# Designs tried in a protein design chat: miniprotein binders against a7ua95r516to809. Part 177

Target 1, 294 residues: a7ua95r516to809
Amino acid sequence: ASLSLLSISDLVPDLQFIFFWMSNAIEILYFIQQKSPAYMQTIELMDDKAGSKESLLSATISANEEAMTILEEVIMYTFQQCVYYITKTLYVVLPGLLDCNPFGTEPSSEQCRRAAGVCVCAVCVMPEAVRRVVSVFQTTSDLLQQYQVHSEIQSQMFAYLFFFTNVSLFNQLIDKGPARGWFQRSRVLQIQASVKILLDWAKGAGHNHLAQKFFAKFCSTVTILASPPQQLSQMSWKALCAEHPSLKPVQLHRILTQYQLMAELGPLPIWQPSSEDEAYIYRTVDLLESFENH
Short names: E, the ipSAE of ESMFold2; O, the ipSAE of OpenDDE; V2, 0.75 times the mean of E and O plus 0.25 times the DockQ between their complexes.

## First folded at step 14 (miniprotein)

Design af7 (at its last look DockQ between E and O 0.93; V2 from the best seeds 0.82)
Fold by ESMFold2, look of step 14:
Structure af7 (fold): chain B 294 residues (1-294), chain A 83 residues (1-83)
Amino acid sequence: as target 1 above (294 residues)
Amino acid sequence: DPKEEVEELLREAERLLEEARKALEEGDFERAILKALQAMIQIARAMLEALKHGTDPEVWEKLLEILKKAVEILKRAEEELKK
């Protein structure tokens, strides 16, 4: 709550400092890892004048391993700090994706509206709520590139940011969707279009594989909700589980129950869970996803 | 005191790097590598403590300087061993 007005641009100086030291630690760790065989080789070829060869080798192995261990701790700590600050800004801007209308005709600026006859700027063709989320991702990408962070770490950063985004959107939809009318067909189609814009950004930025992997749960949910009632009601529980493996039984059951309610498909349940799933469909502790990294 | 701990770690790193520099001068490249790696341990610990608890800007500058020296010694020792 205290961070309702937090902007990613306000955090850039602190993030630049953290990225600088993270990048240095990564580069040094990589350097030491690549040079370790050479260090040991030189000692193995050393003339054993005072019988110090084995002691020197043992000490060098120990020092090398300890240095790498502490550098890994530096990298982990700085990575976690970056993720913490970035996800706080994501938490503030992500709910807007569920309320915006990407099909609407309300430009975000008068300047963009007056310039529409000459050219269309990218800001004018993207809903403001979507632009705010893209801005967080793009700023993060720019910082990672600016500090030449190793590509493996860049991938891990976006894996977590996409994971966080999926959890935030899914939890909001499940928890607040009925009260906000987000399960209505017209609303679901708007949500689907907004998320498509995010997925297109991820594809253009070289993160398509990560986005496909980590948005799967939210995308499955929206796909089910966007399905025509006549088509969905003909599918069994088993078939739906097979088509949407990212959804836990309690999650799928909740989505289908809300779908049946909104589509007014009568009072009796259409989808009967399998006998092995019945123990799990009422475990409300498993309904919402955790933001903690696994 | 976290700030004093960072400065103590850096003083130890400087001592180890002086030993590494002397080893380089004497042609003992294997010992120069060991001492530079031992200095790196102290530098990495100082870095972690400074990140967690904060320290003065001049201490950050000194940390970076000492880090560069350690990396330079490792590179020079390796180059000499290739000869």
Scores: ipSAE 0.762, ipTM 0.948, lowest interface PAE 0.6, mean pLDDT 84
Fold by ESMFold2-Fast, scan of step 14:
Structure af7 (fold): chain B 294 residues (1-294), chain A 83 residues (1-83)
Amino acid sequence: as target 1 above (294 residues)
Amino acid sequence: DPKEEVEELLREAERLLEEARKALEEGDFERAILKALQAMIQIARAMLEALKHGTDPEVWEKLLEILKKAVEILKRAEEELKK
């Protein structure tokens, strides 16, 4: 373990405090939303003997709307704070998934396959780097359950965390991967194994749909890079685009170029962009993903 | 001073909750709901301000106490209106 590495455990007390107040705000907002139609109707039906009914109704509608608006602001603020602290922790641990063995303990997938074959490879211990990422997700899930945060808010939080993880991993792999040798087949297979562990965790936690949606780009990338040369060389550009719709033309072109270089396939023109896509493969401004929600 | 702002919002919330309690005691459940909602606005503002800038543990305890009172009054007034 690194002395400089941020731990999710260090943030638990702060996160507990924020989740506590978020949960309170959600429960109160829910109570007001559920009860307001009933008491508004009762005010509407009351006798207006003193001429105060219309003023009371108007004031109550206004107060109800304002209370809900500020409670929503509390929920948004606490949600954003939780996301900020959790993603800050993820940002520190995620590069470890791409380095495949930054702590010098886990074997490469290629070494595992040669030394012991498929059976031993299947029994290989979870890499420390992927365990740290899983720990962040599990701790988040535990805290959301501990404070009984509504499932809709839980889903929104994991949607964003998966979105952040996908963008972070994709951008780091595409931008820094060539210089760091991350496109080497043995490294890609280790990355693919780590991604499977993350997806299996998400499925177990009830977030399979969100994981499939928000990890699509990075999953497509590692699937292509892990493909055997014989298999990938038989696929046309059109077929690859159809199978990996999450990838932009410039992204797919960059991935295939790196695959060809690392696999030492030589000058074989296997993946020629369609005439429609040719202009887009050189759009470097579209290469990396944005962290902004669309 | 953010702490002073939180304390002032909580004092206004307490004043509104006392009006709500009086309305509840007098059988004016519609007024009790209005005053409790107005108190909830002040409490929510205090909560947001305290979350953004921080405050003392005793102020957080006071905020939670006032919040519980507001919810209790809203619940009681709502239940009486259903009758």
Scores: ipSAE 0.771, ipTM 0.949, lowest interface PAE 0.5, mean pLDDT 82
Fold by OpenDDE base, look of step 14:
Structure af7 (fold): chain B 294 residues (1-294), chain A 83 residues (1-83)
Amino acid sequence: as target 1 above (294 residues)
Amino acid sequence: DPKEEVEELLREAERLLEEARKALEEGDFERAILKALQAMIQIARAMLEALKHGTDPEVWEKLLEILKKAVEILKRAEEELKK
């Protein structure tokens, strides 16, 4: 009950606090890293006053290393906390993306917070379910920029969030898709359109490469399912494997099996797994993606 | 108490920064750097503990103040060593 009400906006104050300290820790770490060589060199060039130089150098090295180590721990902790809060919000809103009809005229009732009036920005014209997902990413981006978080950390953050999103959407589609009718062509086309909006946002936000990389599995699944039966039935197992290398054999096999059932196609010998893949198509443990791989 | 630990770490950091400041005034810039780095260790520990367990707003403000002082000492010491 309480989790369903949690919006990214409700987490903004907590996230702001964490991002503030993350940014400060990064800045200080970077400062120490940049200055440490100069400190050491200066101590090394000092006149040896009765062995005091070596002791001072050793102590300074030790203190510098320890300071950097603890600052890295602060950065890591704050990063993990941000990811934890953001992914909780994503977990709530991502299922809506699969049920979304982007072709429906549902007026986005929510006024853009950036405009005093009816905003016609790309986000405001999005279907509500897509907008909610994009809002999480946009809020994250805005906060990262607001606190001037180092670009590498920003990239790592988005990499993980896209990874999490892909795993979540993929697993839901594979597990619940048949029962919810998400494998029906009309529904697949809706999902494809919704994902395209998300990818277009990611492109506009400068994360195109990361989005393409981390959404590959989900996009491949949707692409296969969106393919016309006449086209897909002409593609061999080997061709599909080659075109969709992000899919494990067991995953591809499941997708094709469910597609076959949905499209009322008879058994297609052309989709028969290769002898090499035949052992792997039964590895049900590999069917769903794990969150632990990142 | 995690709160008491944070405050203790900050007190130690302040002590170390005072030593760093004195070293800076004496022209012992190398020692000033060492003491400021030692203070930074305590500040970073305080940050981590405060993030994990929470602390009072006043303690966060103090932490930020002490952090700024540590950076200032490091900058000044470095600038003087380049002369």
Scores: ipSAE 0.794, ipTM 0.944, lowest interface PAE 0.5, mean pLDDT 91
ESMFold2 (binder alone), look of step 14: mean pLDDT 84; pTM 0.811

Design af8 (at its last look DockQ between E and O 0.96; V2 from the best seeds 0.80)
Fold by ESMFold2, look of step 14:
Structure af8 (fold): chain B 294 residues (1-294), chain A 83 residues (1-83)
Amino acid sequence: as target 1 above (294 residues)
Amino acid sequence: DPKEEVEELLREAERLLEEARKALEEGDFERAILKALQAFIQIARAMLEALKHGTDPEVWEKLLEILKKAVEILKRAEEELKK
C-alpha cells in the first residue's frame, strides 16, 4: 500500500488540499505586505485628540508583523510538505532514467499511436522511464498553475525539485555505475539522450534557467563521459576543471578513472591533477552529494 | 488538544472580526484595520495548527468562511479611508 502511495497520481488529492491552503496564505501575505505602508500612513495622519494615536500605531505595527510572520510559517510548512511528497515519488522513478533506452522510438500511448503519426504530445513520444519523471514534474506544474501559486514560489519549488533530481542521479551514477555498467559507451549515450529529453521538457515549461543551474553537476558528468576519446584525451586536467566548475576534484578524478577503464585508455599524463588539486582527489567523503542545500 | 485549540483560535478570530465590523460601522476605520489584522493572526495560527494536526472538514469550511470575512472587512476599511 505504501508503494502505491508513492505514485504521483495517488497523491494528487492530498497535494491539491495543501496547494489550496498554501495559495490562500500567499495571497493574504501579499495583500498585507502591499497594504502595510498605507495602514501606517493612515494612522500617522489621523487627529490625536483622544491621545490614542501612538498606542494604535504600535499595536497595528505589531499585529501586521505578527500576521505576516505566521503566514510565512504556513507557506513554509505547506511548501515543505509538497516537496516532501513530490520528492518521494521522484526517488522511486529517477533510477529508471539511468537504465532506459531512449532510442526505442515508439510512443507508449495508444492514443498517440492512433493519431497516425501526427501526435504533438511530447510526453507520449518519450521512453516510459523518462515519461514517469516528466509526469511528476508536469503534474507539479499543473497543480501550481491550477491554484495560481505566485511565480516566485513556483520557481523555488522547481529549483528544489531539480536540485533533488541532480543529486539523486549523480549519486546513483557514481555509486552504482560500475556495477550496473552505466559507464559503458553505449549506455552513456543513452543516458545523455534521456537527460536531453528531460531538459527539453524543462525548457518548454519555462524553467530552462533553473534546469541549467541545478543540473550542472550531472550534465557535466554525462558530457565528459559522452565525449569521444580522441577529443577528451586532448583536454588537460586544468581545462576540464575550467569547463566543469561544478565538479569537485574527487568527482572529476573518479569520472576520468571510469572513463579510462571503459574506453580502454592507458594512463594519460595530461589528466594528472594540478598540485593544488592533488590533495583533494582522495577525499572520498566529498565524492557523493548531500541532499542538504549545497 | 490540537483540535480544540484550532476551534478556540477560530472563536477568537470571530470575536475580533465582530469588533472590526462594529468599528467599521462607527467610522473608526483605523481600529477596524487593527482588529482585522489581529483576527488574521488567529486565523493564520488556526491554519498552521490544522495543517500540522488535522481537523474536521467542517472546521476547514469554517476557517475559510472566517478568512473571507477578515479580507472583506480589511478591504472595506481601506476603501473608506481613501475617501
Scores: ipSAE 0.744, ipTM 0.935, lowest interface PAE 0.7, mean pLDDT 85
Fold by ESMFold2-Fast, scan of step 14:
Structure af8 (fold): chain B 294 residues (1-294), chain A 83 residues (1-83)
Amino acid sequence: as target 1 above (294 residues)
Amino acid sequence: DPKEEVEELLREAERLLEEARKALEEGDFERAILKALQAFIQIARAMLEALKHGTDPEVWEKLLEILKKAVEILKRAEEELKK
């Protein structure tokens, strides 16, 4: 029963309920924000009949601000609840992206159709693991559209989801990658293809800018791992950092160190930091910033 | 008791909306706006409490009814001020 609660399909009724109330709170907040300048001005300009103008204006300003503040709390609470449940679902399905093969499935009869009497080879079927992740994003998009959630809130939600996805995939690849064989060239190319399917979905959904911004770290990591060792060894540390600005120096160092171990089967450096002491400092900074991220 | 708290907030909201309706009928549109905004405070508090702690389906239905009344009164008061 606990496992089924982690499925996006099992959460849809609860998510619909939360999105419904979030949408109501957003619409009311926007109505108040749009109308308040006009009625405040009208009250300011009214005759000071029986000395009630100042008191009425003060009370109206106070009530207006308090109503908006509590509506913002409702929006924030419902937004956080949606993000929480959606990211819980993503966390369960994301590891599959690192362990699937988008090139390994032959086109089925559903993808390969006869054209002029000849079988036309279609694109590979989306792997089940990738489909599960896309389904979470698509369901989220559908709910935002169904409840007419304002585009700014929609963008904020996908920013959070892409940020979470990027961090989750990056951490899994760095922590488990060497042991799982994910640093091998063939596996890296599979991961790259799977991520491209995700990025292509995001572009089609109108979130290309957010996807490029928030997936930058994981994309840089995969790009480095897909690069030939000879190419990497010819670049200076400064040039590597400049080419991958989304990666902290300590993260780049860790990636290169793990890549060297997997690609060269030993501790033979393609690249070395200027100072081991400096590398230690970078490691400490990385841990502190990771903990402070919110 | 979260349910009792939600119900009490909704009763206060209804009282404020009745005052807003009376002000609207008397042509006191400025006061109708104030009373409607005060009702929205109670409704928003009820909504937040119900979302955090849960409540019965019939209470959610009552919340939605009261919310719709508050929106209509605020719209009518604003429209009358524009005249």
Scores: ipSAE 0.768, ipTM 0.940, lowest interface PAE 0.5, mean pLDDT 79
Fold by OpenDDE base, look of step 14:
Structure af8 (fold): chain B 294 residues (1-294), chain A 83 residues (1-83)
Amino acid sequence: as target 1 above (294 residues)
Amino acid sequence: DPKEEVEELLREAERLLEEARKALEEGDFERAILKALQAFIQIARAMLEALKHGTDPEVWEKLLEILKKAVEILKRAEEELKK
């Protein structure tokens, strides 16, 4: 109940605090890492005053290593906390993406209307459900930039968030799609359009490669489902496997089976799994993606 | 109490930074660096504990102040070693 009301905006103060300390810890770690070789070299070049040099060097090495280790723990902890809060908000808004009709005349966001009248920015013209998802990513991006978080950590953050988003959307589509009518061609085209808006945002934000990599499975699923029956029925199992390598055999088989049911197609021998894949299509444990595989 | 632990870590960090300052004044820049690094250990521990368990705003301000002092000492020690 309480999670459904939590917006990314409500978490901004907490996230700001965590990002502040994450950024500081990264900066300090980097500073220590850059300076440590010079410190060690300076100690090594000192005149050996009665064996004090070796002790000082050893103590300095130990202190440097321990400091870096604890700072890494701070960075890791803050990173995990950020991911935890952000993914909670994603969990709430992502289902709306699958139910979204991007072709509907939804009014522009109330927030942009209040500030500047009719905003025609790319975000304001987005369907509300897509805008909510994009808002989570945009807020994350803005915070990372505001606190000048190291680019590597930014990339890792977005990699995980895209991974999480892909897993969540894929699992929901596979599990609930048939029951919710998301496998219907009209609905699939809506989903495809919504995902394209998200991918276009990711491209504009400089995360194109990460988005393409981590959304591959969901995009492949949507692409197959969006394919006209006349085209898809001409593709063999082997061809589909080759075109959609991100899909496991069990996943592809499930998608095709549900597609067949929705399109009222008779049995298609051309979609019969290869003898090599036949054992794998029954591995139901591999049907849904795991959040632990990242 | 996690709060008391954070405060104790910060007190230890302050002590170490004072030793580092004394070392700088004595021209023992290598010792100053060691003591500053030792202070960073305590500061980082304090940060981690405070992040895990929370702390008062005043303690966060103190942590930031001590952190800045530690960085300053390292920078000064480094500058003197390059001369």
Scores: ipSAE 0.744, ipTM 0.925, lowest interface PAE 0.6, mean pLDDT 90
ESMFold2 (binder alone), look of step 14: mean pLDDT 81; pTM 0.778

Design af9 (at its last look DockQ between E and O 0.83; V2 from the best seeds 0.79)
Fold by ESMFold2-Fast, scan of step 14:
Structure af9 (fold): chain B 294 residues (1-294), chain A 83 residues (1-83)
Amino acid sequence: as target 1 above (294 residues)
Amino acid sequence: DPKEEVEELLREAERLLEEARKALEEGDFERAILKALQAIIQIARAMLEALKHGTDPEVWEKLLEILKKAIEILKRAEEELKK
């Protein structure tokens, strides 16, 4: 396989190496942050027997600050490298999530043989595309746990991975969805079910708060598209904006336009934008999300 | 050459670590902390350079060895000052 087809499993040795050194830098930084106030004060309070206490204290403060600064640079670099490799892998596997069918009620015989159990075979319903995405998140979680990375850094990493996933899925759905048929009701329900598998994984992994925050835009999009016509038609533009605050006016307008074009929908009234939002529904520069928002 | 830069940083770290060890043995715990922190600075710079440009397995082993020694000196000096 070429570099563009690398699985997360192929990157595990490289990721283990980077996580190892990130973990070392974090532990050292943590030790210095926790202990430096105490030993700095002890140095300051000691008798100036040789007349060099002030010079030594000043040098120690400088060295302490510089050590923390460069350790933070090591942590930032290793963090960015891990994120880079993980998101590069996610980018390759995420489009499959929009195109798979999680409602397959009968798993293939190949899946049964691979799973090595008749009871497992009977209950296997996760599409391979969803499994590939879950594997990336699970491998990341396993590595963070293996190297005992501090919980704050674990949270920051999953925050970014969920942010990246949300932007990638949203942009692909909005930009390519009409041509790919992804806005058809049956396809939207398949997408919603696939996303639920990812969100359920995040909840099980202890990242429910992060998933709710960073998947808000994509979740709002599939929720609207999966809504029954009777429910959606009773909502005003203002009510939809209030219920889905993560969506920009142009994004909401595009979603509702696609909803009205679905074959299964039948005749529904056009949702009229508010006077304040009317100009913004045509702002194409705001349609797609940026991967650089942080 | 990035590999030469890593080796230079390691030599400086080793020099500072030896000064820290001597200060610790002489009971100069304040100086031991300073020299251990200075060694950690050089080690962290070497780590960053090696992560960005790569280095030999023997160099990574040396980085880990020196890092463990610097942390041990810092911890022992801190414990002695706490007394």
Scores: ipSAE 0.744, ipTM 0.936, lowest interface PAE 0.5, mean pLDDT 82
Fold by OpenDDE base, look of step 14:
Structure af9 (fold): chain B 294 residues (1-294), chain A 83 residues (1-83)
Amino acid sequence: as target 1 above (294 residues)
Amino acid sequence: DPKEEVEELLREAERLLEEARKALEEGDFERAILKALQAIIQIARAMLEALKHGTDPEVWEKLLEILKKAIEILKRAEEELKK
């Protein structure tokens, strides 16, 4: 009950606090890293005097290393907390993306209407389910920018969030898709359109490469399922493997099997796995993606 | 108590910061750097404990204040060592 009500907006105060301290820790770490060589060299050059300075230099080196280590721990902890809160909100909103009909005339968000009248921004014209997902990413982006978080940490954050999103969407599609009718062509086209909106946002936000990399598996799955039967039935197992290298043999086999059932196609010899892949198509443990691989 | 630990770390950081300030005033820039780094260690530990367990808003404000002071001492000491 309580998780379904958790919006990214409700977490903004907590996230702001964590991002503030993360940013400060990064800034201090960077300052120490940049200044450390200069003052150590200066201390070393002054060490041509008596034996008491060697102890001071050693102590300074040790203190510098310890300071950096603890600051890295602060950064890591704050990063993990941000990811934890953001992924909780994603977990709640991502299922809506698969059920979304982007071709429906859903009214623009009440929030934009209240603030500025008819907002025609790309986010306001998005289907509600897509907007909710984009809002999580946009809020994250805005917070990272607000606190001037180092670009590398921003990239790592989005990499993980896209990874998490891909795993979540892929696993839901594979596991629940057949039962929920998400493998039906009309529904697949809706999913494809919704994902395109998300990818277009990611591109506009400067995360195109990361999005392409981390959504590859889900996009490949949707691409296969969106393919017309006449086209897909002409593609061999080997060709599909080559075109969709992000899919494991067991995953591709499951997708094709469910596609075949949905499209009422008879057995297609051309989709028969190679002798090399035949052992792998039964590895059900590899069917769903793990969150632990990141 | 995690709160008491944060406060203890904060007090130690303030002590070290005062030593750093005195060293800077005495022209012992090397010692000022060491003591400022030692203060930052305690501040960072306090930050980590406070992030894990929470602390009072006043403690967070104090952590930020002393952190800024420690960095300022480092900057000044470094600048003086380059002269």
Scores: ipSAE 0.799, ipTM 0.948, lowest interface PAE 0.5, mean pLDDT 90
Fold by ESMFold2, look of step 14:
Structure af9 (fold): chain B 294 residues (1-294), chain A 83 residues (1-83)
Amino acid sequence: as target 1 above (294 residues)
Amino acid sequence: DPKEEVEELLREAERLLEEARKALEEGDFERAILKALQAIIQIARAMLEALKHGTDPEVWEKLLEILKKAIEILKRAEEELKK
């Protein structure tokens, strides 16, 4: 059973069982789909004695469709169960990315250099908070490979995990950022570096396209916040919307407001929303993202 | 009772599998395909029910055994029809 406080390693036996049966259902579904035209053609080529060929063809079409339907239900159920358990572990570890300092773990840090008496950059270690998130992704990847899950399903799973990660990080930044000081420039740069490590993992794992697509909202937010005032002040509202299409007007407005507070800027005329967007910048119901799939 | 439902689905799958086997032996390859597909339907329903509610390891082993036999019949019937 699922326990909300368990680590990913505690869930591996349950995940192995679910992945085993999911992979079997996928293989059978694929087999039936590939063989379906041959089954129908074979029956159509039988002698055309009235009545018997029609009833056999009708029954076979019905059985084929029913088999595929129920196998799809098995696949959907098992996929949802895997995602549910994996995202429970992600939920626990993701907040640490917003608080960690990836620069403080660099080999050239004062403490690291003194302890070794020499540069130790040849053995670089990942910050603990980032390592915990990467461990969830890597364990998931290892399980999918172990059970030879079809590549399309592997892509769908990582699409959802990256979507979940993006929503979780974005919502926490927007919701908790003011109280936690996460909009300060030094913090934003640290967050940006931590996310780069995740993106590098995704690229090395063959999921770069998915990561670019599904991290877009969070990455856009951090990119805007990390921008120097001289560069950002040259970009109109319309230009910012075009460059960051993943951000809703209320979200972009909130990000620019936090930027103005951090940089001690007053309102800029170039950042005035278009008349069409003006209606949406105060829709607080649209500020935070839903964990429901878009 | 979920356990009884899984076992009933297994019994129906076994019946359909035996019909598929007989059709294959008699050279009625089109009927063997139909009956094997129908057995797979029952096994897939049993899998779904067992995933939702749990069942004994021996039941899981039987599900896998019947599934493999149904697939083998599909392959054999198709191979014979290509001749």
Scores: ipSAE 0.750, ipTM 0.945, lowest interface PAE 0.6, mean pLDDT 84
ESMFold2 (binder alone), look of step 14: mean pLDDT 84; pTM 0.816

